# VHH binders against UPF0284 protein YN1551_0030: the designs that were tried, part 20

Target 1, 347 residues: UPF0284 protein YN1551_0030, of Saccharolobus islandicus (c3nj62)
Amino acid sequence: MIKEYYGAETFILNKDFAYILVIGTTDVSLIPGLTIAGATPELTHFTPAADAEYVLLGKCKSINTIPVSPTGIPTPALLTRASLSFINPLKIVVNAGSRILPKIPYIDLQGEPGKDIRKQALSMEKVNNIMENSIKLGEELSNEYELIMIGESIPAGTTTAMATLLALGYDAMDKVSSASPDNPKELKRKVVEEALRNLPTDSLQRLAKVSDPVLLGVAGTSLGFKGKILLAGGTQMTAAAAIINEFDKNKLKDITIGTTKWIVEDKFADMLSLAKQVGVKVLASMLDLSISAYEGIRAYEKGYVKEGVGAGGSAIMALVRGVSNNTLVRKIDELYSELVGSNNLHI
Below, E stands for the ipSAE of ESMFold2; O stands for the ipSAE of OpenDDE; V2 stands for 0.75 times the mean of E and O plus 0.25 times the DockQ between their complexes.

## First folded at step 4 (VHH)

Design s28 (framework vhh_7z1x_3; at its last look DockQ between E and O 0.56; V2 from the best seeds 0.45)
Fold by OpenDDE, look of step 5:
Structure s28 (fold): chain B 347 residues (1-347), chain A 122 residues (1-122)
Amino acid sequence: as target 1 above (347 residues)
Amino acid sequence: QVQLVETGGGLVQPGGSLRLSCTASGFTFSDYAMNWVRQAPGKGLEWLSGISYSGGSTSYADSVKGRFTISRDNAKNTLYLQMNSLQPDDTAVYFCARESYWRDTYGPFDYWGQGTQVTVSS
């Protein structure tokens, strides 16, 4: 139920671990696309907080709606929570830079929300804060854990990931994932092309210009951590791996990306080629949600969402510990039923 | 490229009915949940109804529940909205919108049509 790429090994994951969720926002999520007049992209700024809250509490506090689409497609945090329920690891929320702060305990990296990458995403001061503090966090985690799994929640993170990869010299144009079955490549391309204009020569300065606080937080935490690391995600975590490799060329030997089959099988993206370029190993959970009782969950098999909040990595952890696909889906269905209950879906 | 084209709008008297259609192209229609939204003059965007990719699940706003029915024909790449018992406050431009996950960069919808005008007046 787990597929290995580029020499990834699952046996190293059969240890106690901490789940680290790095959250943040980027104003790239506010960039108008082909959206209906009156739409509120600002709602995306609540996503990281809501995801974090749900993972820890089983409910959201920062939003008044359930984290489900109008037609019932749930946040990937549902998959994360379901998977982790079989393990119950330490869960730590790390704020790298969120405009909306979660109403739960969290660690603050003293960063800032990312701004439009077409201008300047982050100040150098805040970049330094994120890196320094995340590295320290990684170091501290090493005192207790030999394995950590890092997840992320940041809307538009695939766009900033693409910009980041390109800024670091990788061939990443039109290769990043999307939460939609079809990847909206055109708008991303335009935004990223503009963002990549007049890049500074210094790598850190490039990252300051076109990256986001979450990628930096993930990278810093990884750099500081002395044990094995499962980066739970797709192309965003590939970008994080690229950042890590930029600072420490030997670090990736201890890092594996854990993702979903929907990411690796995405015909509109090429996560595996990106991972190969970066030189990072990949594990993919082959979770089959087609047997779910709920259409909103089965929508994942159609290409919706695909990843987020460490869903793929969490599934891998559960599967490695012997949880069957059927058992996992049953738990997902259970949590889904609790989440939606008799509530009327609306936006 | 993705295209959505709404048709079926027009002028109708209070209590009347209209059936809107939305023809999709440039993507695998059967893989996407679809929605109807509207914008009345001077008002913000209002979500009305959604339908899952297979058509097996539907949802409605309270404002239209019991009056409007969403459906789809995946073989024809077409989304429908049957509107009954129309009232003056239903006057708006109606849009079909392809659903994305709300945590996506583009919010709950990533593509939409140009809209069709519905006017309810005596």
Scores: ipSAE 0.255, ipTM 0.663, lowest interface PAE 1.9, mean pLDDT 90
Fold by ESMFold2, look of step 5:
Structure s28 (fold): chain B 347 residues (1-347), chain A 122 residues (1-122)
Amino acid sequence: as target 1 above (347 residues)
Amino acid sequence: QVQLVETGGGLVQPGGSLRLSCTASGFTFSDYAMNWVRQAPGKGLEWLSGISYSGGSTSYADSVKGRFTISRDNAKNTLYLQMNSLQPDDTAVYFCARESYWRDTYGPFDYWGQGTQVTVSS
């Protein structure tokens, strides 16, 4: 049910851990700026806050329902909540720089929302704030945990991840994932090519120009933490691992990426090539959603969404504890049915 | 080479009906949720209706609920919109749109047809 790459092992995962969800926004998600009344009018801005609220509370406060497509394809936060319900770890929300703040307790890294990377993503002041505060968080977590799992929520984060990897010298063009089954690439390529013009030589200054607050928050928390780390995500977490490697080459031995089968099997991206280049180990959940009663859930098997909010890593953590695929899917369907039955979904 | 082609628009009197078709090519149609969107003169885009990849689930904007019916024929790679009880306010260009997911830069729809004009007038 779990596939291992590059020497990854699961035995380190069967211990107490904290789930860390790092959230933020980037103005890259507003390109090209289209608005369609009635479909998903503000999800570009509200997704990180809504995801965090849903994982913690089982409902959103920032929007009336969960983030969902017009035809009922839900946020991966639903998958994460289902998996974590069998473990009940401490859940910590970390605001690295979100335009919309969640209406729940969170740790504030004193960052800012990412701006358009074609100009300048973050000021150096805010980059320094994110790095200093996230390193301190990681150090404090080391006092209570030998293992943490870190997830992310940031719309357009695959575009900033590609820019980050390229700015650090990795062969990443066209290798990041998409929430679309076919992975349309032209806009991402154009935005990233423009962002990469005139990069400074200093690594942190490069990241300030083209990265995002969430990647920095994930990297800094990892740099500060003394134990084992499961980076729960897809190609964005290869970018986080690259940042970590830039500042502490010894750190990657303690890091594994935990992701989904839809990420590692995606022929329109190349997550495994990115992980190999960076030197980071990978575990993939082979969770099979085809048996779900709901088309919105089964759409993941068609290549929609693929990953986010720690869905793959949380499934891995449940699976290593003996939770079966059937049990996970029954819980996922239960959570989804609650939304349909309450008319929170319009489908 | 994704292509979506709408047909079936035209002039109709108030209270009349039209059926729009959208023929898809260049991708696996049955893997994608599909939607109808319209743009009235001088206005922004308005989402009307969506249908899941199998056709088993549908959704409608309040403005068209009860009057419009979305359907699909996956064997023919075709999406339909049956429009009944048409009123002058329904005058617009109607677009077929392939559902993506909003976490990408380009929003919830990644490909659009060229549109078909519907004009409701006496």
Scores: ipSAE 0.569, ipTM 0.832, lowest interface PAE 1.9, mean pLDDT 90
Fold by ESMFold2-Fast, scan of step 4:
Structure s28 (fold): chain B 347 residues (1-347), chain A 122 residues (1-122)
Amino acid sequence: as target 1 above (347 residues)
Amino acid sequence: QVQLVETGGGLVQPGGSLRLSCTASGFTFSDYAMNWVRQAPGKGLEWLSGISYSGGSTSYADSVKGRFTISRDNAKNTLYLQMNSLQPDDTAVYFCARESYWRDTYGPFDYWGQGTQVTVSS
């Protein structure tokens, strides 16, 4: 049910934990420049706020519609909520730099939304704020927990992750995942190639140029936290791990990435190569959604979405506690039915 | 390389019908949800209809519901839009679009055809 890579072990996950969701936006998500009336229930810049609201409340407050695609494919926040419903951990939303703030309690890192990485992602002032405040948060969480799970919500985050990995010296071109089955590479490659021109020498200045507030917030929280950490996400979390390793070479011994089989088995990316290069352990949930009653859920098996909002790590946490694949899919179907029924999407 | 090629556009009288086709190549068509989007003169892009990877689920914008029907033939790698009861306001360039996901860098659609012109005029 869970595959272990690079020395990862599941037994350390049988502890109480806090779920930390780091949210933010980046102007990289606006580079295509297209607006399409009626295409999605969420505007890109509302997505992190809506995801956080859905995980905590089971509904979105920052958007007027439900977070599913025109063809019924739901946000990965639905998978996260289903998995965490069997555990009910403390859930903490951390704003690293979202354009739209969620209508729920959150901790503010005093960052800012990421700008176009082809010019400058973040000011050094905001990078310093994010790092300082997220490290402090990690230190504070260390007083209450021996384990935390950190997820993310940031549209276009795989583009900034690829730029971040390359800026730190890793062989990462075209190795990050996408939300579509075959991972179109042309736009991401062009954006990242331009972003990598004229990089500063200093690592923190490089991150200010090409990274995003969420990667910095995840890395800072991890650096401050004294216990074990599950980074719940896909190839974006290899970039977070690379940042952590840049600032503390011994920290990765306490860190494991928890992701999905859809990420690890993605033949159009290379999650395991990225993790091996960085030196981070990986666990993959072998959750099988093919038994879902709903085609929108089964679309994940076709390679849509694959990960986000800590879906893989959350599934791992449920599976480790004895929740079966069948039980988890039944809960996913239940939440999906409730979500789409509210707008009569499939009638 | 991914290609989407629309055909079937043209001039039609109000109340008439047209069937648009979109032929897909360069990817496994049956793994992807597909959509129709249009752009009327001087207007922005408007989503019209979507169909799931198997064809088991369809959705429509209110402006076309009951008049347009989306369908697909996975054996032929072809997407269709049957347009009935056409109105002058349906005059637009019609695009076939492959569904991605709104949180990706590409937004909700990652590949588009060149478009086919539909003109509804007496």
Scores: ipSAE 0.707, ipTM 0.873, lowest interface PAE 1.6, mean pLDDT 91
ESMFold2 (binder alone), look of step 5: mean pLDDT 87; pTM 0.885

Design s29 (framework vhh_7z1x_3)
Fold by ESMFold2-Fast, scan of step 4:
Structure s29 (fold): chain B 347 residues (1-347), chain A 122 residues (1-122)
Amino acid sequence: as target 1 above (347 residues)
Amino acid sequence: QVQLVETGGGLVQPGGSLRLSCTASGFTFSDYAMNWVRQAPGKGLEWLSGISYSGGSTSYADSVKGRFTISRDNAKNTLYLQMNSLQPDDTAVYFCARESGHWSDTYPFDYWGQGTQVTVSS
């Protein structure tokens, strides 16, 4: 039910852990062009706050609707909540730079929302704040845990991940995933190509130009943490691992990426090639959602969403503790029914 | 490679009906949820209706619920919008849009057709 790549081992995950969710936004999410009345690019600013609220509370406070697509495909936060319901770990929300703040307790890294990477993503002051404060958080967590799992929520984060990997010298063009089944690459490629023009020579300055606050927050927390780390995510986590490796060449031995089969089997990306280039271990949850009663859930099997909010890593944590695929899907269906039943959706 | 082509627009009298079609190519149509969106003169875009990849689930904006019906034929790679009881304020350019997935990534739609004009006048 779990596939191991590049020396990854599941036995390290059979211990208590804290779930860390790093949230942020980037203006890269505003680039794609058409404005939709009632579904504007500005609604993506609410996504990280809404995801964090849903994981912790089972409902969103920062939006007036439920976190599903127009046709009922739910946020990956629903999969995360279902998986973690069998474990009940400590959950910590970390704000790296979200435009909308969640209406729940969070730790603030004193960052800022990312700007257009074609100009400048972050000021050096804010990069230094994020790195310093996230390293300190990792150091503090080391006193209580031998293992942490770090997830993320940031719209358009695969675009900044691709730019980050390329800026650090990896062969990453067109290798990142997307929320759609076939990964529309042309717009991402054009944005990233422009962002990579006139790069600074210093690594931190390159990251300030093309990265995002969430990747920096994930990397800093990891650099500060002394135990084992499961980076719960897909191609974005290969970028986080690349940043970690840039600042500490020995750190990746303690790091494993936990993702979904939908990411590792994505024909329109190449997550495993990115992980191999960076030198990071990978675990993939082989969840089968085809047995779900709901089309919105089964849409994941069509390649929708695939990952986010630490869904793959969370499923791995449940599976390694003996939760079956059938039990997990039943819980997903239960939460989905509650979610859509609270709104007038015709699902 | 991905193409969405809308047809079936035109001039219609108030109370009349039109059926819009959107023909898809360059991707596996049966794997994608599809939507209809319109833009009236001098107004922003308005989402109207969505349909799941199989056609088993549909959703509608309150402004068109009971008057418009979304459907699809996966064998023909075609999306439809049956519009009944048309009113002058339904005058707009109608767009077919492919759903990108959950709204957490970017816009909820990744590909759009060129649009087809619907004019409702006496």
Scores: ipSAE 0.507, ipTM 0.799, lowest interface PAE 2.5, mean pLDDT 89

Design s30 (framework vhh_7z1x_3)
Fold by ESMFold2-Fast, scan of step 4:
Structure s30 (fold): chain B 347 residues (1-347), chain A 122 residues (1-122)
Amino acid sequence: as target 1 above (347 residues)
Amino acid sequence: QVQLVETGGGLVQPGGSLRLSCTASGFTFSDYAMNWVRQAPGKGLEWLSGISYSGGSTSYADSVKGRFTISRDNAKNTLYLQMNSLQPDDTAVYFCARESGYWSEGTYFDYWGQGTQVTVSS
């Protein structure tokens, strides 16, 4: 039920762990320029806060609607909550730079929301704040845990991930995933090509220009943590691993990416090639949602959404502890039914 | 090359009906959820209706519930909007839009048609 790549091993996951959710926003999410009643680029500023709230509480406080698409396709936070319900780890929300703050306790890295990467994503002051504070968080977590799992929530994060990988010298053009089945690439490619035109030579300054607060917060937490780390995500976590490797070449031996089959089997991306270039191990959850009672859930099997909020890594954690595919899907369906019933959505 | 082409717009009197069509090409239509969105003069974009990839699930904005019906024919790569009991406030450019997922991507929609004008006037 779990596929292992590049030397990854599941036995390292048989330990108590903390779930760390790093949240943030970037103005890259505004570049499409589309605004629609009920679904606008401005609403993406609420997505990280809403995802964090849903994982911790089973409901959102920062939005007045439910976190599903018009046709009922839910946020991957629903899959994460279902998976973690069988384990109940400590959950820590970390704000790296979100425009909207969640209405739950969180740790603040004293960063800022990312700006347009075609100009400058982050000031060096805020980059230094994120890195210093996230490294300290990782050091503190090392006193309590031998294993952590780090997830993320950041709209348009695959665009900044692609820019980050390319800025660090990897062959990453058009290899990152998207939320749609066929991965439209034209706008993403154009934005990233412009962002890369005038790169500084210093690695930290390159990241300040083209990255995002969440990638930096994930990387810093990982660099500070002394135990084993599961980076729960796909191409975005591959970019975080690249940042980690840039600052500590020996660190990747303690890091494994946990993702979904929808990411590793995506014919319109190439996450496994990116992971191989970076030198990071990968585990993929082979979770089968085709047995779900709900089309919104089965849409993941069509290639919608695929990953986010640590959904793949969370499923891996449940599966290695003996939770079956059927049991996990039943829990997903239960939570989905509760979620969509709250707003009279006819699906 | 993804293309969405709307047809069926025009002038209609209040209380009348129109059927809009949207023909899709350049992707596997049956794998995608589809939506109708409109823009009235001097207003922003308003989502109207969505339909799942199979056609088994539909959803509607309160402003059009009971008057508009969304449907699709996956064999013909075509999305439809049957509009009944049209009102002057339904005057707008109507767009079909392909669903990209959920809010995390900045929008629910990744491809749009050029739009078709619907004018409801006596």
Scores: ipSAE 0.594, ipTM 0.833, lowest interface PAE 1.9, mean pLDDT 89

Design s56 (from A24z with Y107G; framework vhh_7z1x_3; at its last look DockQ between E and O 0.79; V2 from the best seeds 0.00; counts 0 for: pae E 4.2 > 2)
Fold by ESMFold2-Fast, scan of step 4:
Structure s56 (fold): chain B 347 residues (1-347), chain A 123 residues (1-123)
Amino acid sequence: as target 1 above (347 residues)
Amino acid sequence: QVQLVETGGGLVQPGGSLRLSCTASGFTFSDYAMNWVRQAPGKGLEWLSGISYSGGSTSYADSVKGRFTISRDNAKNTLYLQMNSLQPDDTAVYFCARESGYWSDTGKPFDYWGQGTQVTVSS
């Protein structure tokens, strides 16, 4: 039910852990394409706050709608909540720089929302704040846990991840995934190519130019944490691992990425090549949603969404504790029916 | 190259009907949920209707429920919107849009849009 790559091992995950959700926004999500005219940008500002609220509360407070697409495809936060319902770990929401603040308790890294990476993503002051405060958080968590799982919620985060990997010297052009079944690369490539012009020499200054607050918060928390870390996410987590490796070459031995089969098998990206280049271990949840009663859930099998909010890592945590695929899908269906209301099957 | 091309717009009298078509190319149409969105002059985008990748599930905005019907033909790579009982307030540019889901790598729920087709409801 879990596939291991590059020396990853599941037995290290059978320990108490804290779930850390790092949230933020980036103005990269607001860049229009020449051939793409999306809906209003306001939706992207609310997504991280809504995801965090859903994981903690089972409902959103920051939006006046349910966290599903127009056709009923849910946020990956639903998969995360379902998986973690069998474990009930401590859940900590960490604000690295979100435009909209969640209406739940959170730890603030004193960062800011990312700006256009073609100019400058973050000031050095805010980069230093995020790194210092996230390292401190990791150090504090080390007193209570031997294992943490870190997830993320940031719209357009694969664009900043690609820019980050390229700025750090990795062969990453067109290798990051997307939330759609294919990979609309044109806008992403154009933005990233422009962002990579006139890069600073210093690594931290390069990250300030092209990265995002969430990648920095994930990296800093990891650098400060003494134990084992599951980075719960897809190609964005290869960028986080690359940042970690840039600042501590020996740290990746304690780090594994936990993702979904939909990410590792995505023929329009190359997760495993990115992980191999960075030198990070990968576990993939082989969760099969095809047995779901709901087409919105089965859409993940069609390559929609695929990952986010730590969905793959959360499924891995449930699976290593003996939760079966059938049991997980039943819980996902239960929460989905509650979420959409009229789709509840009460018999 | 991904393309969505809307046709079937035009002038219609109040109470009349029109059927819009959207022809898709450059991707596997049957793997994607599709949507209809409109924009009246000087107003924002209004989502109208969505259809799952198989056509087995549909949804509608309250403003068009009972008057509009979304459908698709995956063998023909075509999305349809049957519009009945048209009202002057239905005057807008109508776009078909490919769904990215609630969260997307662009931060938007729709990743590709057609150029739009004008629908004018007047005498």
Scores: ipSAE 0.647, ipTM 0.855, lowest interface PAE 1.8, mean pLDDT 90
Fold by ESMFold2, look of step 5:
Structure s56 (fold): chain B 347 residues (1-347), chain A 123 residues (1-123)
Amino acid sequence: as target 1 above (347 residues)
Amino acid sequence: QVQLVETGGGLVQPGGSLRLSCTASGFTFSDYAMNWVRQAPGKGLEWLSGISYSGGSTSYADSVKGRFTISRDNAKNTLYLQMNSLQPDDTAVYFCARESGYWSDTGKPFDYWGQGTQVTVSS
């Protein structure tokens, strides 16, 4: 049910943990040619707030429903909530720089929304705020926990992840994933190639230019935390691990990425190459959604969405505690049916 | 190379019917949910209808429920929109659009669009 890569082990995960969801937005999601003509790209700014609200409350306050495609494919936050319902860990929402603030309690890192990486993503002041405040959060969590799980929600985060990895010297071109089954790479490549023009020499200045607030918040929290860390995500978390390695080369021994099978098996990306280059261990949930009653859930098996909001890591945490695939899918279907029975699934 | 090509637009009298087609190439059509969107003169984009990758689930905007029917033929890589009881306010350019997954890594619900076909409802 769980595949292990590069020496990852599951026995370290059967401990009390806190779930940390780091949210933010980036103007990369607004770049012309990355959007449909005439649509209002600003609607994507609601995804992080809505995901956080749904995971914590089981409903959204920032929008009428959960983030969902026109044909009913839901946000991975639904998978995360289903998995965590069997564990009920402390859940902490961390705002690294979101344009839309969630209507629930959150910790603020005093960052800012990421700007266009072709110019400058973040000011050095805001980078320093994110890093200092997230490191302190990690240090405080060490007083209560030996294990934390960190997820992310940020639209267009795979584009900034590719830029981040390349800026730090990794062979990452065309290796990040996509929520689209076939991963249309041409547009991402163009944006990232332009962003990498005229990079500063200093590593932190490179990150300020081309990264995003969520990657920095994930990395800083990890750097401050003294125990074991499950980075719950896909190729974006290889970028977070690369940032961590840049600032503390010995930290990766305490870090494992927990992801989904759809990420590690994706023929249009290369999660395992990225993880090997960075030197980070990987666990993959082999959760099988094909038995779901709902086509919107089964679409994940076709490569839609693949990962986000800690879905893979959350499934791993439930599986190591003995929750079966059938039980997880029944819970996922139950949560999905509640949305159909209560509200229109379309925004 | 992803391509979507709409056909079947034209001039029709109020109360009439048209059937739009969208031929897909350059990707595995049966792996993708598909949608119809229109843009009336001087207005923004309006989502009309969506259909799951298998065709087993469909959805419609309130403005077209009961008048429009979305369908697909995966063997022919073709998406359809049957439009009945057309009225002058249905006049628009009609686009087929490929669903990229909800709020994809680009932040958009549709990643590829056809060039559109004009539908004009006039007496």
Scores: ipSAE 0.259, ipTM 0.696, lowest interface PAE 4.2, mean pLDDT 88
Fold by OpenDDE, look of step 5:
Formats: structure tokens, C-alpha cells, sequence
Structure s56 (fold): chain B 347 residues (1-347), chain A 123 residues (1-123)
């Protein structure tokens, strides 16, 4: 139920591990698309906090709504929580730069929320803080763990990932994933094209210009960690791997991306090509949600959401430990029923 | 390119009925959950109803529950909204919107909208 790409192996995952969720925001999420005035893009600032809270608590504190779309499609945090429930690893939330802070214990990298990449995403001071502190965190984690799994939560993170990859010289235009089945690319392309104008020559300065705090936090944590790393995600984690490779050309040998079949099979993205360019191995969980009792869950098979909050990596960890697809889906359905049973669906 | 075109709006008396249609093109309609949203004069956007990609599940705002019915014909790439027992406060521009998939990517619930169709309820 796991596919291996570019020499990835699952045997290394049979270790105790810590789950690290790096959260942050980017103002790129506030950039209007083909929408109508009056929408509440500011809600995106609550998403990372809500995801983190749900993973740890099974409920949200920062928002009064359930983390489900208007028609019942849940956050990928549901998949994460379901998968991790069979393992119960240490879970640490790391704030790289969130406008809304989660109402749970978390580690602060002393970063800042990312700003519009068409201008300047981050100050150099805050970039340095994120990198230095995340590296230190990685080092400390090495004292206790031989394996860590890192997830992310940042709306519009695929856009900043694309910008980051391009800024680092990779062929990434129109190749990043989307939570939408058909992946509308036009807005992302325009934003990224503008962001890439007049880039500085220094790599770190380029990252400061067009990246986001979460990618940097993931990269720094990885650079500091001495053991094996599962980057749980898709094209965003591919971008993080690219950043890691920029700072340490030998580090990727200890890094594998864990993702979902929906990411690798996405006809409107090319995550595997990007991973190959970067030189990072990939594992994909072949989780089948078509047998779920709920339409909102089965929507994942149509291409909704696909990844986030370490869903793919978490599923891989559960599968490696012998949890069957059916058992995992039953748990997902259970958690979903609890989530929607207590609240009405609305936006 | 993605296109959504609403039709069926118009003037109706209180207690009357209208059926709105939204024709989709430029994407695989049957893969997407769809929604109806309205905007009344001087008010913000209000979500009314959603329907899953297959049509197997539907949801409604309290303000329209029992009066409005959402449906779809995937073979025709068309979304419908049957509106019954219309009242003056239902006067608004009605939009169909494609659901984008929670907040994971853009953080926005909808990624594409139609141009809207005017519904006016007046005696």
C-alpha cells in the first residue's frame, strides 16, 4: 500500500518518531482570485492554528466552526489524527510565523508571518531567526529521536513553494499541487511571475523575498536533525527539500518525502518530476478512501485537498506498522462522524 | 478556461418560485462540489447551499432550509437551485461557486464564481 520512488525505502520508518507540525501564514493567501468582493480571506489566518489544535485535541479552539468545507470535505488534519492514533507519537507544534497563534502548547521559532511575495515575504532578521532556531530545534530532537516526521500547515503554501523552487533555479512553473481537483494555475502563475522579478543574487535573500516561514522552519529543523527525516507532504515539502539541498548538498540522503497517491497521481501537477530535479526520494501512501461511508471523505479520491498537516506521511507510518486500509478508513470515518455530529455544516 | 453561467433569475411576487441554473464548462463538473451564494444589497456574501460532487449529499443554510433545494445534473454540467416561498428579503444577486477544497491550498472555500443572476422579490 506504499509506492517507492527514486530509491526510497520503508524499513527506516520502523522506528519511534516524533511528529513535528510547522505552522505559519503567508499573506499570499489574501490575494484575491476569481472571487467576489465580500469573501473573508482573513479566515486563512486561522487555518494553521485550527489544524494544529485539532491534531492535538480533536477539536478547534481558535475557530468556532468545524474544519470542514461547506459540503463536508474535511481538513487533512483528520487523516493525520486518524493515522497517528494507531501510533501515538510525540507531537510538537512549531510556530514559524502565524498571524493567529494556536491555543495549545507550541515552540516558537521567533519568526514572522510571511508577507506578499510580490513585495518581500520576510525580513532578513526574521529569516535568520527561523533558520537558527529551527536548526537548534533539530539538533535537540537528535538527542532523543533517530526519526522525525515533519508536517506543515500554511494556506497558499503551494504558491510560495512554486516561487521558492523557481527562485532556486528549478523548473517548477505550473507543477505544484492544489487542494482543487483541477488545480487552477493562472493566479499562482501571475503572482509567482511578479514575485520573481528583480530577484537578488544571494540565495538566502531570494528566499527572504519569495518564500514563507514554514518552508524555512521545515528546512532548518531538517538541517539540524541528525537522524532520518520523513517530510510529510507534497510539492511544499519538495520545496523544503530544495532549500535543504541549497544549504547542505549531502543532507537529502537522510530525507524522504512521504505523501499521498493523490499527489503523485495528480494530472495537473508534477510532484515526482520536481522531486527528481531536487534529488529527494519519495514514498506515497496508496490509501483508498472510496470505501468511506461519507461523501466528504470520498471527495479526496476526486482530488480534493490531497495533502496537508502531514496526512500522507502519517498514513505511511500507520501502514508500515501493519494497519490495514480498511482499519484506517474506519478510524477516519469514526473521527469524521464525531466532528460533523456535533456541529452543523456552514461557512 | 473555467466558466460558470447563472440563469433563471428575475422578478417574482412574494410566495412565488424560481429555478436557477448554473452551466459549467472548462473543467470536469462531476469532480467538484458546487455551492450557491447570494449577495443582497448592502450586505455581505451569504452561503445558501452546497452539493457534493455526485449529488449524494446536500447542505443548507438555516435561512433557506425547507424552501430551497439544490440539485445537479452531471451529464448536463448543470447546477440547479429550486427556490420556493420566496420573500422580499431573498432579493439578491445569486452566484454559483465551485468548491476549492477546504483551506489547505488557498485557504478559500471557493475558487471560481459565475457572474451572478438577479433575483427580485417584490409585490
Amino acid sequence: as target 1 above (347 residues)
Amino acid sequence: QVQLVETGGGLVQPGGSLRLSCTASGFTFSDYAMNWVRQAPGKGLEWLSGISYSGGSTSYADSVKGRFTISRDNAKNTLYLQMNSLQPDDTAVYFCARESGYWSDTGKPFDYWGQGTQVTVSS
Scores: ipSAE 0.686, ipTM 0.874, lowest interface PAE 0.9, mean pLDDT 92
ESMFold2 (binder alone), look of step 5: mean pLDDT 86; pTM 0.860

